# VH-VL binders against Protein-tyrosine-phosphatase MKP1 (MKP1): the designs that were tried, part 23

Target 1, 143 residues: Protein-tyrosine-phosphatase MKP1 (MKP1), of Arabidopsis thaliana (Mouse-ear cress) (q9c5s1r149to291)
Amino acid sequence: ECSKVADHIYVGGDAVAKDKSILKNNGITHILNCVGFICPEYFKSDFCYRSLWLQDSPSEDITSILYDVFDYFEDVREQSGRIFVHCCQGVSRSTSLVIAYLMWREGQSFDDAFQYVKSARGIADPNMGFACQLLQCQKRVHA
Below, E stands for the ipSAE of ESMFold2; O stands for the ipSAE of OpenDDE; V2 stands for 0.75 times the mean of E and O plus 0.25 times the DockQ between their complexes.

## First folded at step 13 (VH-VL; framework fv_unasnemab)

Design e2 (from a5 with heavy chain Q105Y; at its last look DockQ between E and O 0.68; V2 from the best seeds 0.00; counts 0 for: pae E 2.9 > 2)
Fold by ESMFold2, look of step 13:
Structure e2 (fold): chain C 143 residues (1-143), chain A 121 residues (1-121), chain B 107 residues (1-107)
Amino acid sequence: as target 1 above (143 residues)
Amino acid sequence: EVQLVESGGGLVQPGRSLRLSCTASGFTFGDYAMDWVRQAPGKGLEWVAEIRSKAYGYTTYYAESVKGRFTISRDDSKSIVYLQMNSLRTEDTALYYCTRERPFYYYFDYWGKGTTVTVSS
Amino acid sequence: DIQMTQSPSSVSASVGDRVTITCRASQSIRSYLNWYQQKPGKAPKLLIYKASSLQSGVPSRFSGSGSGTDFTLTISSLQPEDFASYFCQQGYSTPWTFGGGTKVEME
């Protein structure tokens, strides 16, 4: 499933990442692949790819890359592009980055941003380490 | 202050090896990709190699001209980037710059002063 | 590999002149084009990133434009310190590649 979370941000798993028709039908221009060690860049000729190497582990540090991701999401929005953010299942890693972005961009608490993302994508479920990291950075990331 | 200090350059015969080091300070080294860019005397810039940060899998990329001969590596605990240069050729003669690379846009926002490598018989 | 073709190779200009340098990519690189200035005996300095974004501390007389395959760097009123070499570089896909450079000379 390709879930629209914001005007310029879509979230999903590998099944959507493999499907050029779904990506094109949603007007996707950019792809952020959170799992570059598992999923390849399926359609390099059609989309602008950027890849991260994030494990779905409570010990994985996502805070070190958050502001680079935020800046990139803003760049895509300013270009009137649409970015598809994915991991394997679209449950933990990709949704955690989008939750963090909403906290930063919209000034939402972790709980509010999580609920917003979950309403758009019901299977969203950051692992406990990611949730803990986002709760800890809540005071820092509010714009 | 962001600083990048290269070392290890020198005069070497063709076919030999040399290892360059770049010591970084003034920023969170583990968050950035690091690159080597070279400039032959009187010539333009040529990107040589990249090593990405942990979040990007420590992935390495090389210019075709050095692939199979050069190896880029990093030690995040010491904030050092290395370039191991094997099977050196006279066309590898250049000033080698260490550069810091911004993620997602892949531009080089800080450059060292460079270290000179001369490959001559 | 994405080839970057930069023109002209050199330009002679006087203080106060408007100077335009072009860079062409062999395929679309969207907006991921960067410009560097290099003065003799010095390391390159980032001037513009993302085609048109000015790096902190760079004078407003410098501007960049373009998208896709065709890009320009413009110096609106050349100053004595602007006589230097200029390079473009694509940040779209590895391997990262530079243009051949443009030397801006007095006269």
Scores: ipSAE 0.412, ipTM 0.790, lowest interface PAE 2.9, mean pLDDT 90
Fold by OpenDDE, look of step 13:
Structure e2 (fold): chain C 143 residues (1-143), chain A 121 residues (1-121), chain B 107 residues (1-107)
Amino acid sequence: as target 1 above (143 residues)
Amino acid sequence: EVQLVESGGGLVQPGRSLRLSCTASGFTFGDYAMDWVRQAPGKGLEWVAEIRSKAYGYTTYYAESVKGRFTISRDDSKSIVYLQMNSLRTEDTALYYCTRERPFYYYFDYWGKGTTVTVSS
Amino acid sequence: DIQMTQSPSSVSASVGDRVTITCRASQSIRSYLNWYQQKPGKAPKLLIYKASSLQSGVPSRFSGSGSGTDFTLTISSLQPEDFASYFCQQGYSTPWTFGGGTKVEME
């Protein structure tokens, strides 16, 4: 499922990433592939691709890329584009980045941002490491 | 102040190997992707290779003209990016620049002075 | 691969002139286009990124515009230090590619 989280942000898994029709029907212009080592950039002639190589592991450091991701999400918004953020299943990696973005842009707590994303994508479930990192980020942002 | 200093250039015969180094300072090296861009005498700029930071999995990309022959690598502990050039060809003759790259937008905001590689029989 | 075509290859101008350089991409690159200045014997210098964003320290007489396939670098009033070569570069997809360059020469 291609889950709309914000006006310009959609989240999903590989099943959607490899379905050009779904992407086009949702007006997707940009794709952030969180798992470049697993999923290819399927439709390079149709969408703007950016790839990350995130492991779905509690030890994976997502904090080091967050501000770059935030800036990119803002860039897409400014272009009036729509970005599809995907990992393998759209459960942990992709949702974590979107949660982080909402925390940063909207000043939401991790819990509020997580619930918001989960309301759009019921299977959203950041791994414990990602959740901890985002909670730490929350403390820094609100400090 | 950001500084990039290339070294390792020289004159070599075709088929030989050469390793370029670029020593970076003035910024947190490990946070940035690094690229090599070359410029043949009197010609334009040609992107050669990129290596991304640890955060991006140390992923590498190469121009088609150098794939299978060149290898880009980095040592974050030393703030150095390398370009191992094997099976050199005369068309590889160029000034090789080390550059710092911006993630997602992929522009090169800092450049070294370059190191000259001449491949000639 | 995305081909970048710059025009003109060279332009003669005088101090105070308005100079326009064009870069065309073989396919849409959205706004992921960057401009560089290179003086003889020197490394390239970033001028504009994301089509229209002025790099820190670059004079305001430099500006960039365009999106999709057609882009323009403009020097509103050419200064003596602006005689140089200029290159566009797409940051849309690998391999990263540069335009052929434009040499701005003194008339």
Scores: ipSAE 0.898, ipTM 0.952, lowest interface PAE 0.6, mean pLDDT 96
ESMFold2 (binder alone), look of step 13: mean pLDDT 95; pTM 0.958

Design e3 (from a5 with heavy chain Y56W; at its last look DockQ between E and O 0.87; V2 from the best seeds 0.00; counts 0 for: pae E 5.3 > 2)
Fold by ESMFold2, look of step 13:
Structure e3 (fold): chain C 143 residues (1-143), chain A 121 residues (1-121), chain B 107 residues (1-107)
Amino acid sequence: as target 1 above (143 residues)
Amino acid sequence: EVQLVESGGGLVQPGRSLRLSCTASGFTFGDYAMDWVRQAPGKGLEWVAEIRSKAWGYTTYYAESVKGRFTISRDDSKSIVYLQMNSLRTEDTALYYCTRERPFQYYFDYWGKGTTVTVSS
Amino acid sequence: DIQMTQSPSSVSASVGDRVTITCRASQSIRSYLNWYQQKPGKAPKLLIYKASSLQSGVPSRFSGSGSGTDFTLTISSLQPEDFASYFCQQGYSTPWTFGGGTKVEME
C-alpha cells in the first residue's frame, strides 16, 4: 500500500515501487529508494530517483545522513512535488527516515512522530537500533 | 577549512596508465560523494567520474568517454579519492579537479586546484 | 544524456552593467540547475544551486531563475571581480553535464 503520511510524503514497499500506475495516481514526482542495491530504479524516465543503501539492522547508523535527507524532503516540498519513500516492506528503514523528518520539521517527540506515521501506516515498526538512535538524537533534531 | 589536494598528474605517452589521488580534509569525508571533473586547455568543464558515499552504496558513474578505461575509488579511512586512468589518449589531456558533491542535490560545492595530465608522444 | 546549451559564449560588458546568461536543458531538469564562476587560472566556484539558491558568501548581485528547461543567471551590476567564465550544470541525473560556458569580458 502507498501510505500518505504528509502532503508531500508517501511511504511503501517494493510492491508499490514496482507499480507505475499507483505512483502516478498518487502524483509522485520523486522517489527515495532506501535499498538501492536490492531494488532498482524501476521508472527512471518518469520520476526523479535518489537511491540509498540502508540495511535493516540495529547496528546501521542512520543519524549521519538525517540532515541531508531532511534537505531533500524540503527540496521536494518547495518544488510542490511528492516523494515516495520505500524500502522492501515499508516497515523500518523508510518509516524511520519519515519519523525523523517529522520530529525535525514539526518539533514532535519521537513517540508523537511515530504515532503519527503509524496511524497512516499501521505496519510502521522501526527496528530497535533505529528507534534508539532517533530517541537519542531527539534534542539534536529539535535544536 | 575544506581542502581538496590533487596529486599524481604528469606527462605520459598514449596507451599508458596514471593514478590520480585527492586528499580531503576539513569535513566528514565519508558523508559525501566525490567526483573528478576535467578541463582541457582553453576549454570548458567535463565531468569524468563519481563515487557516492557508503550510504548511497559506493555507486560509481562514468562519462561515456572514459567508461571502461578509468576507475574511481575511495578510501574513507584515509579520506582519499583515486582515479585510475588506463589506456590514456591524447584527448585525456586536461587539468583534473577533485570535487566534493553535495549529497542528494548533486552540486559541486568545493573544488581542488587540480593536477595536470598531459598525454603526448 | 541531458545536454546543456549555454548562451552567449561571450559577453563584452562594463562595470555597472546588467549581465544575463542563459542555459537550456535538452529535457526538463525541474530546478536541479547549478551555476559556477571560474576566474582565469583558478578552480570553479559554486554561485547558485537549485536554480535560484545563493551559495553562502556569494554577493546578492548574483541571482538565478528558471525551471524545467530554461534558466538564467543575472549579475545586476557588474563589478571588476566579476569578469570571469560562468558555467551551468545539471544535477538531475547522471551523467552530470555542464554547459559550454560564457566568458564575461571587460569592454
Scores: ipSAE 0.240, ipTM 0.751, lowest interface PAE 5.3, mean pLDDT 89
Fold by OpenDDE, look of step 13:
Structure e3 (fold): chain C 143 residues (1-143), chain A 121 residues (1-121), chain B 107 residues (1-107)
Amino acid sequence: as target 1 above (143 residues)
Amino acid sequence: EVQLVESGGGLVQPGRSLRLSCTASGFTFGDYAMDWVRQAPGKGLEWVAEIRSKAWGYTTYYAESVKGRFTISRDDSKSIVYLQMNSLRTEDTALYYCTRERPFQYYFDYWGKGTTVTVSS
Amino acid sequence: DIQMTQSPSSVSASVGDRVTITCRASQSIRSYLNWYQQKPGKAPKLLIYKASSLQSGVPSRFSGSGSGTDFTLTISSLQPEDFASYFCQQGYSTPWTFGGGTKVEME
């Protein structure tokens, strides 16, 4: 399903990513595809696409892109747009980026941000590597 | 200080090959996409090719005018981006700039001084 | 591909003048429009990114506006060092494309 996490942020998996009607019905304007090596940009004429190639692995480094992701989410917000952040199932990669964003923007701890995202998307479950990175970068994220 | 230094330009005949290099310094090279933009004498700017960073899968993109002939690549260990130009044409004559690309917004915030490529018979 | 139509191709102005350059995209690019300045014999320099964000170190007399398909670069009071060529560039989708450029020259 297309899970609303914030006013301008939605999270989900490929099943939603390839359903134009769901995306349109939710007012989606931007799509962040976290798994560009698996999922294509299905509707390039309808949405603004950005595609990362993140592995769902503890060894995948997401810290290097976090601030750029934050800026992008802010851009969407400032444009009064709505971004759909997806990976394959909307479990780890996409939720991790959104959690990180909430930590940064709202000054939330990892635990609070994670619980918040999980309340909106029950299957949210960052892999241990992503969780550790966000915990370790908490001070930097808040800076 | 961010620096981009292009090299490898020169005079070549049509059909020949040339490899450009751009050496970057002053920033974490591996975190950024790198692009080549060219400018023919007295003309405007034309985007040529892009190679993205690891998080973006090192994906490459090319202008239609160079697709199949040019190859962009990078060596993060050396902070170098390359442009292999094969089957060169006279219309490829230009000053070739190396640029650093900002993720997601895709603007070019730093440029090298360029290296001149002249293709002439 | 997204075509960028820039106008005018050239403009003659005097120091102190207000200069306006327009860039039109063939389709909506939202706010992903960037402006560059290029002086003769020099590499382009980023002026504005995301339609209206001023790049660090760029004088405040430069401003950008617009969204969707129509964008404007404005120099509120032209200075001697502003005589140059200016280019817009869309960062919405590949291939990245530039406008044809505008040469701001002394009247």
Scores: ipSAE 0.901, ipTM 0.953, lowest interface PAE 0.6, mean pLDDT 96
ESMFold2 (binder alone), look of step 13: mean pLDDT 94; pTM 0.950

Design e4 (from a5 with heavy chain A55V; at its last look DockQ between E and O 0.86; V2 from the best seeds 0.00; counts 0 for: pae E 3.4 > 2)
Fold by OpenDDE, look of step 13:
Structure e4 (fold): chain C 143 residues (1-143), chain A 121 residues (1-121), chain B 107 residues (1-107)
Amino acid sequence: as target 1 above (143 residues)
Amino acid sequence: EVQLVESGGGLVQPGRSLRLSCTASGFTFGDYAMDWVRQAPGKGLEWVAEIRSKVYGYTTYYAESVKGRFTISRDDSKSIVYLQMNSLRTEDTALYYCTRERPFQYYFDYWGKGTTVTVSS
Amino acid sequence: DIQMTQSPSSVSASVGDRVTITCRASQSIRSYLNWYQQKPGKAPKLLIYKASSLQSGVPSRFSGSGSGTDFTLTISSLQPEDFASYFCQQGYSTPWTFGGGTKVEME
């Protein structure tokens, strides 16, 4: 499903990413595809796309792309748009980035941001590597 | 100071190949996408190709005009981006700029001085 | 592909003049529009990114506005060093495309 996490942020998986009607019905204007090597940019004429090639692995470095992602989220907010952040199932990669954004934007701890995201998307579950990176980089995320 | 230095330009006949290089310095090369933009004599700017950083999967994109003929690549250990140009055409004649691209924003904040490619029989 | 139509192709102006350059996209590009300045024999220089953000080191007389399909670059008071060509570029989707350019020349 297309899970609303914040006013301008929605999270989900590929099933939603390839359903134009669901995206349109939720007022989506921008899409962050976390798995560009698996999922294409399905509707380039309808939405603004940005793609990452994230592996769902503890060894995948998400810290290196966080500020790019934050800037993109902020652009969407400033444009009064809505962004749909997706990976394959909307469990680890997409939720991790949204958690990171909340930590940075709202000054939330990892735990608070994670619980917030999980309340909106019950299946949210960052892999251990992503969780550790966000915990260890909390100071940098807030900087 | 960010510096981009292109090389490899020259005069070649149609159908020939040429490889351009761009050596970057003054920044963490591996963190940025790199692009080639060309400008024919007296004409405007034309985007040619992009290669993204490792974390973005080294994804490449090409203008339709060069797709299948040009290949962009990079060597992060050397801070170099390449443009392999095959099956060159007269319309490929241009000054070729190497540019640094801001991820997700896709603007070019630093440019080299360019290297001239002339394709003529 | 997204086509960028830039106007005018050339403009004659004097020092102190207000200069306005327009860029129109064939479809909405949100705010992903960038402006560049290019002087003869030199590489392009980034002036504005994301429609209205001034690049570091660029004089405040330069400003950008617009969203969707219509964008404007404004030079509030033209200086001698501003005589150059200007290009818009959309960063909405690949392939990245530039406007045809505007040459600002001395009247």
Scores: ipSAE 0.882, ipTM 0.948, lowest interface PAE 0.6, mean pLDDT 96
Fold by ESMFold2, look of step 13:
Structure e4 (fold): chain C 143 residues (1-143), chain A 121 residues (1-121), chain B 107 residues (1-107)
Amino acid sequence: as target 1 above (143 residues)
Amino acid sequence: EVQLVESGGGLVQPGRSLRLSCTASGFTFGDYAMDWVRQAPGKGLEWVAEIRSKVYGYTTYYAESVKGRFTISRDDSKSIVYLQMNSLRTEDTALYYCTRERPFQYYFDYWGKGTTVTVSS
Amino acid sequence: DIQMTQSPSSVSASVGDRVTITCRASQSIRSYLNWYQQKPGKAPKLLIYKASSLQSGVPSRFSGSGSGTDFTLTISSLQPEDFASYFCQQGYSTPWTFGGGTKVEME
């Protein structure tokens, strides 16, 4: 349920986000909470938290925050930490950000990054708007 | 070029109110968190309040010393951040800086010149 | 709240000296430590972010190091314009907090 997507990146939903034992057992040091209006920062004294307020809507603009998220993922990697990225179900919002990161960091196409994430977390399914945004900005995130 | 210009400071008696404004230019205002940091004469820096941008929830945070008395807000259409200061105390006397905060990194990369608030009877 | 303790509170130094300033956090803040310079009568200016990253336009004689709870700012060869106050600030968790400051003065 806590899906390892990269050496420093784990993805899941609220069920994992509120389970300290699962987070500690996976060596999590940082949390990216995509749904700050729904999920609180459950364990502030144990993990470094950063929160976003993303709706799972085709009209939600994720491109304006991508480089902030990439910087945070890179900070975690440089600190030899592990980040748990979550939304409610770990399906659309959290996986979209991780897909974007792989496109940027690894130079992968949207399709390759999506397949990679889906192989690690089978329920990964960005909403149509997020998928469209990532396809449209594919050249921008490669540059 | 990033610019932050504070205004609204002045001399007030304890218990009164002031509203500070900070006009921002030279960057996409809606992408950044904005903060107020104050400095009493001859003293160090004290963070006062933060308001995050829309995508980060417009969430606000306050130093314990000002909770319930101060309110930070923003108008993204005008690129202005405000600090409403109610029930002012003499210990609120300081130079108040407007700062731009890097999202997720939480450092203050640009500072205004500040506006002075003096609270005395 | 994360308490930030700076030392020393002041340093007397001459141009060309190596100056080291220390900042200690009351709990681990990993690498989320920033340094600011404030000249008399001026607003603070960011020097270093994320413990060791140099802000654009800041001279390479400034460097930062440390992680966890203990951090240092080093000026490798003090210049006349470096006589100022220096503050650390943690960006790990709200409320954001500053150290008490270190004044670097001409000897």
Scores: ipSAE 0.407, ipTM 0.811, lowest interface PAE 3.4, mean pLDDT 91
ESMFold2 (binder alone), look of step 13: mean pLDDT 94; pTM 0.955

Design e5 (from a5 with light chain R30Y; at its last look DockQ between E and O 0.72; V2 from the best seeds 0.00; counts 0 for: pae E 2.9 > 2)
Fold by OpenDDE, look of step 13:
Structure e5 (fold): chain C 143 residues (1-143), chain A 121 residues (1-121), chain B 107 residues (1-107)
Amino acid sequence: as target 1 above (143 residues)
Amino acid sequence: EVQLVESGGGLVQPGRSLRLSCTASGFTFGDYAMDWVRQAPGKGLEWVAEIRSKAYGYTTYYAESVKGRFTISRDDSKSIVYLQMNSLRTEDTALYYCTRERPFQYYFDYWGKGTTVTVSS
Amino acid sequence: DIQMTQSPSSVSASVGDRVTITCRASQSIYSYLNWYQQKPGKAPKLLIYKASSLQSGVPSRFSGSGSGTDFTLTISSLQPEDFASYFCQQGYSTPWTFGGGTKVEME
């Protein structure tokens, strides 16, 4: 499903990413595809796309792209748009980035941000590597 | 200070190949996407190719006019981005700029001085 | 592909003049529009990014505005060093495309 996490942020998986009607019905204007090596940018003429090539692995470094992602989220907010952040299932990669954004934007702890995202998307479950990176980078994320 | 220095330009006949290089310094090269932008004599700017950083999977993109003929690549250990140009055409004649690209924003904040490529019979 | 239509192609102005250059996209690009200055024999220089953000080191007389399809670069008071060509560029989607350019010449 297309899970609303914040006013301008929605999260989901490939099933939603490839369904234009669901995206349009939710007022989506921008899309962050976390898995560009698996999922294409399905509707380039309809939405603004940005893509990442994230592996769902504990060894994948998400810290290197966080600020780029934050800037994109902020762009969407400033443009009064709505961003759909997706990976394959909307479980780990996409939710981790949204958690990171909430930590940075709202000054939330990892636990608070994670619970917030999980309340909106029950299947949210960052892999251990992503969780550790966000915990260890909490000070930097808040900076 | 950010510096981009292009090299490898020259005069070649149509159908020949040429390899451009751009050596970067003054910043963490591996963190940035790199692009080639060309400018034909007396004309405007034309984007040619992009290669993104490791974090973005070294993904490459090309202008339609050069797809299948040009290949962009990078060596982060040397802070160099390359443009392999095969099957060159007269319309490829231009000054070729190396540029640094801001991820997700896709603006070019630093440019080299360029290297001239002339394709002529 | 997104087409960028830039106007005028050239403009004659005097020092102190207000100069306005327009860029129109064939579709909405939100705020992903950048402006560059290019002087003869020199590489382009970034002036404005994201439609209205002034690049570090660029004089405040330069400003950008607009969103969606219509964008404007404004030089509030033209200086001698501002006679140059200017280009817009969309950063919405690949292939990245530039406007045709505007040459600001001395009247």
Scores: ipSAE 0.909, ipTM 0.956, lowest interface PAE 0.6, mean pLDDT 96
Fold by ESMFold2, look of step 13:
Order: sequence, then structure tokens, then C-alpha cells
Structure e5 (fold): chain C 143 residues (1-143), chain A 121 residues (1-121), chain B 107 residues (1-107)
Amino acid sequence: as target 1 above (143 residues)
Amino acid sequence: EVQLVESGGGLVQPGRSLRLSCTASGFTFGDYAMDWVRQAPGKGLEWVAEIRSKAYGYTTYYAESVKGRFTISRDDSKSIVYLQMNSLRTEDTALYYCTRERPFQYYFDYWGKGTTVTVSS
Amino acid sequence: DIQMTQSPSSVSASVGDRVTITCRASQSIYSYLNWYQQKPGKAPKLLIYKASSLQSGVPSRFSGSGSGTDFTLTISSLQPEDFASYFCQQGYSTPWTFGGGTKVEME
């Protein structure tokens, strides 16, 4: 299932990532693949790909890559494109990055950004380590 | 202050090997991809190799002209990037720059002064 | 591989001139185009990233524009320190590739 979270941001899992027709029907131009060790870049000739190698573990550090991700999201928005952000199930890794982006771009608290993402994608559930990291960097992420 | 210091260049005969090192300081080394870019005397710039950081899979990429002969590697604990250059050819003669690469946008924001490799028979 | 074609290969100009350098990609690279300046005997230095963003410390007389396949670097009023070679580079996909360079020389 491909969930629209913002005008330029869509979230889902591997099932959507490997379905070119769903991606095209949603006007996707760019892909952020959070799980490069599991999912390949399925359609490199059709979409712009950027890949991360994140495990869904409380000990995984996501804060070190946040501004790279924010820059990529902003590149897409400025070009009037649409980015599909995915991990395996679209639950923890991909939603955590989108929550972080909303905190940075919209000035939302972690709780408000999480609630917003969860209203668009009900299965959104960042692991406790990701949630803790975003809460700790909340002051710094607000640009 | 970001600094990149290359070493290990020299004069070698074709078919021999050489290892270049690049010592980095002034930034969080583990957050960045690192590259080697070379420039033959009086010529333009040619990208040689890239190694990405841990969050980006430590993946490596090579220019076709060096694939199978050169190996890029990194030691994050020492903040060092290496280029192992095997089966050197005269066309590998160049000034070799170590560069820091911005992830996802893939631009080279800091460059070392370079180390010269001369391959001559 | 993405070929980067740079024009002109050289230009003779005077201090105060407007200088325009172009770079064409063999396929769309969106805005992932970077510009570097290289003075003789020195390492390249990043000027512009993502087509139009100035690197910190770069004078405002430098500007970049373009998206897709066609890109331009402009020096609005050439200064003595701007006589150098300029290279474009695509950051869209590996292998990373550079343009052939443009040498800006004093008339």
C-alpha cells in the first residue's frame, strides 16, 4: 500500500517498491530505499534512486544521515516531483525519516509529526530507539 | 578545518603495484563517502573510485578504466582511505586527489593536494 | 555512462567581462550538477553544487543555473583571481563524470 503523507512524499513497503505501475500511477519520480541490503533499485531507468542501509534496530543511528535525507526531500519538492520512501513493510525506518522531515520542515514536535504520519499510514510505528533519537534531536532538528 | 593528506605516490614500472593513503581530519569521517580523482599532466579530471560510508552500505564503485585492478578501502577508526593500485599502466600516470563526497548529492566539497603516480617503462 | 560536454574549451576575457560557460549532460541528471574551479598547480575547489547553490565563501558574482541536461556557470564581472579552469561534474549516478573543462584566460 502506497500512503500519501505530504504533497511530495509517499510511503510504503517492498511490495509497492517493486510494482512499477503503482509507482507510475502515483506520479513517483524519486525513490528513497532505506534497505539497500535487502531491496535492489528495481527500476533505475525510470526513477532517481538513493539508498540507505538501515537496520530496524533500536541501536541503529539515524541522526547522522538526517540532513542528507532532508536535502533529498527538498530537491524533490523544489522540482515538483514525488518521492516514494520505503523499507520492507513501511512501518519503522521509512516512517521515522518522514517524521524527522516534518519536524525539521514544519517545526512540529515529534508527537505531532508522528500523529500526522500515523493518520496517513496507520501502521506507522518507529522502533523505540528511533523515537528516542528523534525526541533527543528535536531541538536541533527544528530549522 | 577539513584536511585531506595523500601519500604513497611515486615512480613505478608498468605491471607493478602501489598503495595510496589519504589521512582525513576535521570532520566526522564515518558520515562521508570518500573518492579518488586523478588528473593526468595537462589533462582534465577523471573520477577513479568511491567508497561510501556505513549508513550507505560501504559500497564501492570504480571507473571502467581501473575496474579489476584498483581497490578502494577505508579504515574509519583511523580516518584513512586507501587506493590499492595493481597492474599499473602508463595511462595511470596522474596526480591522484583524495576527495570528500557529500552523500546523496554526490559533490566533492574538499580536495587534498594530491600525490603523483608516474608509471614509466 | 553519463557524458558531460563542456563549452567553450577556452575563452579569452578581460577583467569586468561577463563570462558564461555551458555544460550538457547526455541524459537528464535533474539538478545534480556541480562546478569546480582549478587554478594552475592547485587542487580543484567546489564553487557551485546542485546546479545553483554557492559553496560557502564563494563570491556572489558566481552563479549557476539549469536543470535536466543543460547547465550554465556565469561570472557576472570577471576579477583577476577568476582566471582559471572550470569543470562541471554530474552527481546523478556512477560513474561520476566531469566535463572536459573550460580555461578562462586573460586577453
Scores: ipSAE 0.442, ipTM 0.814, lowest interface PAE 2.9, mean pLDDT 91
ESMFold2 (binder alone), look of step 13: mean pLDDT 94; pTM 0.951

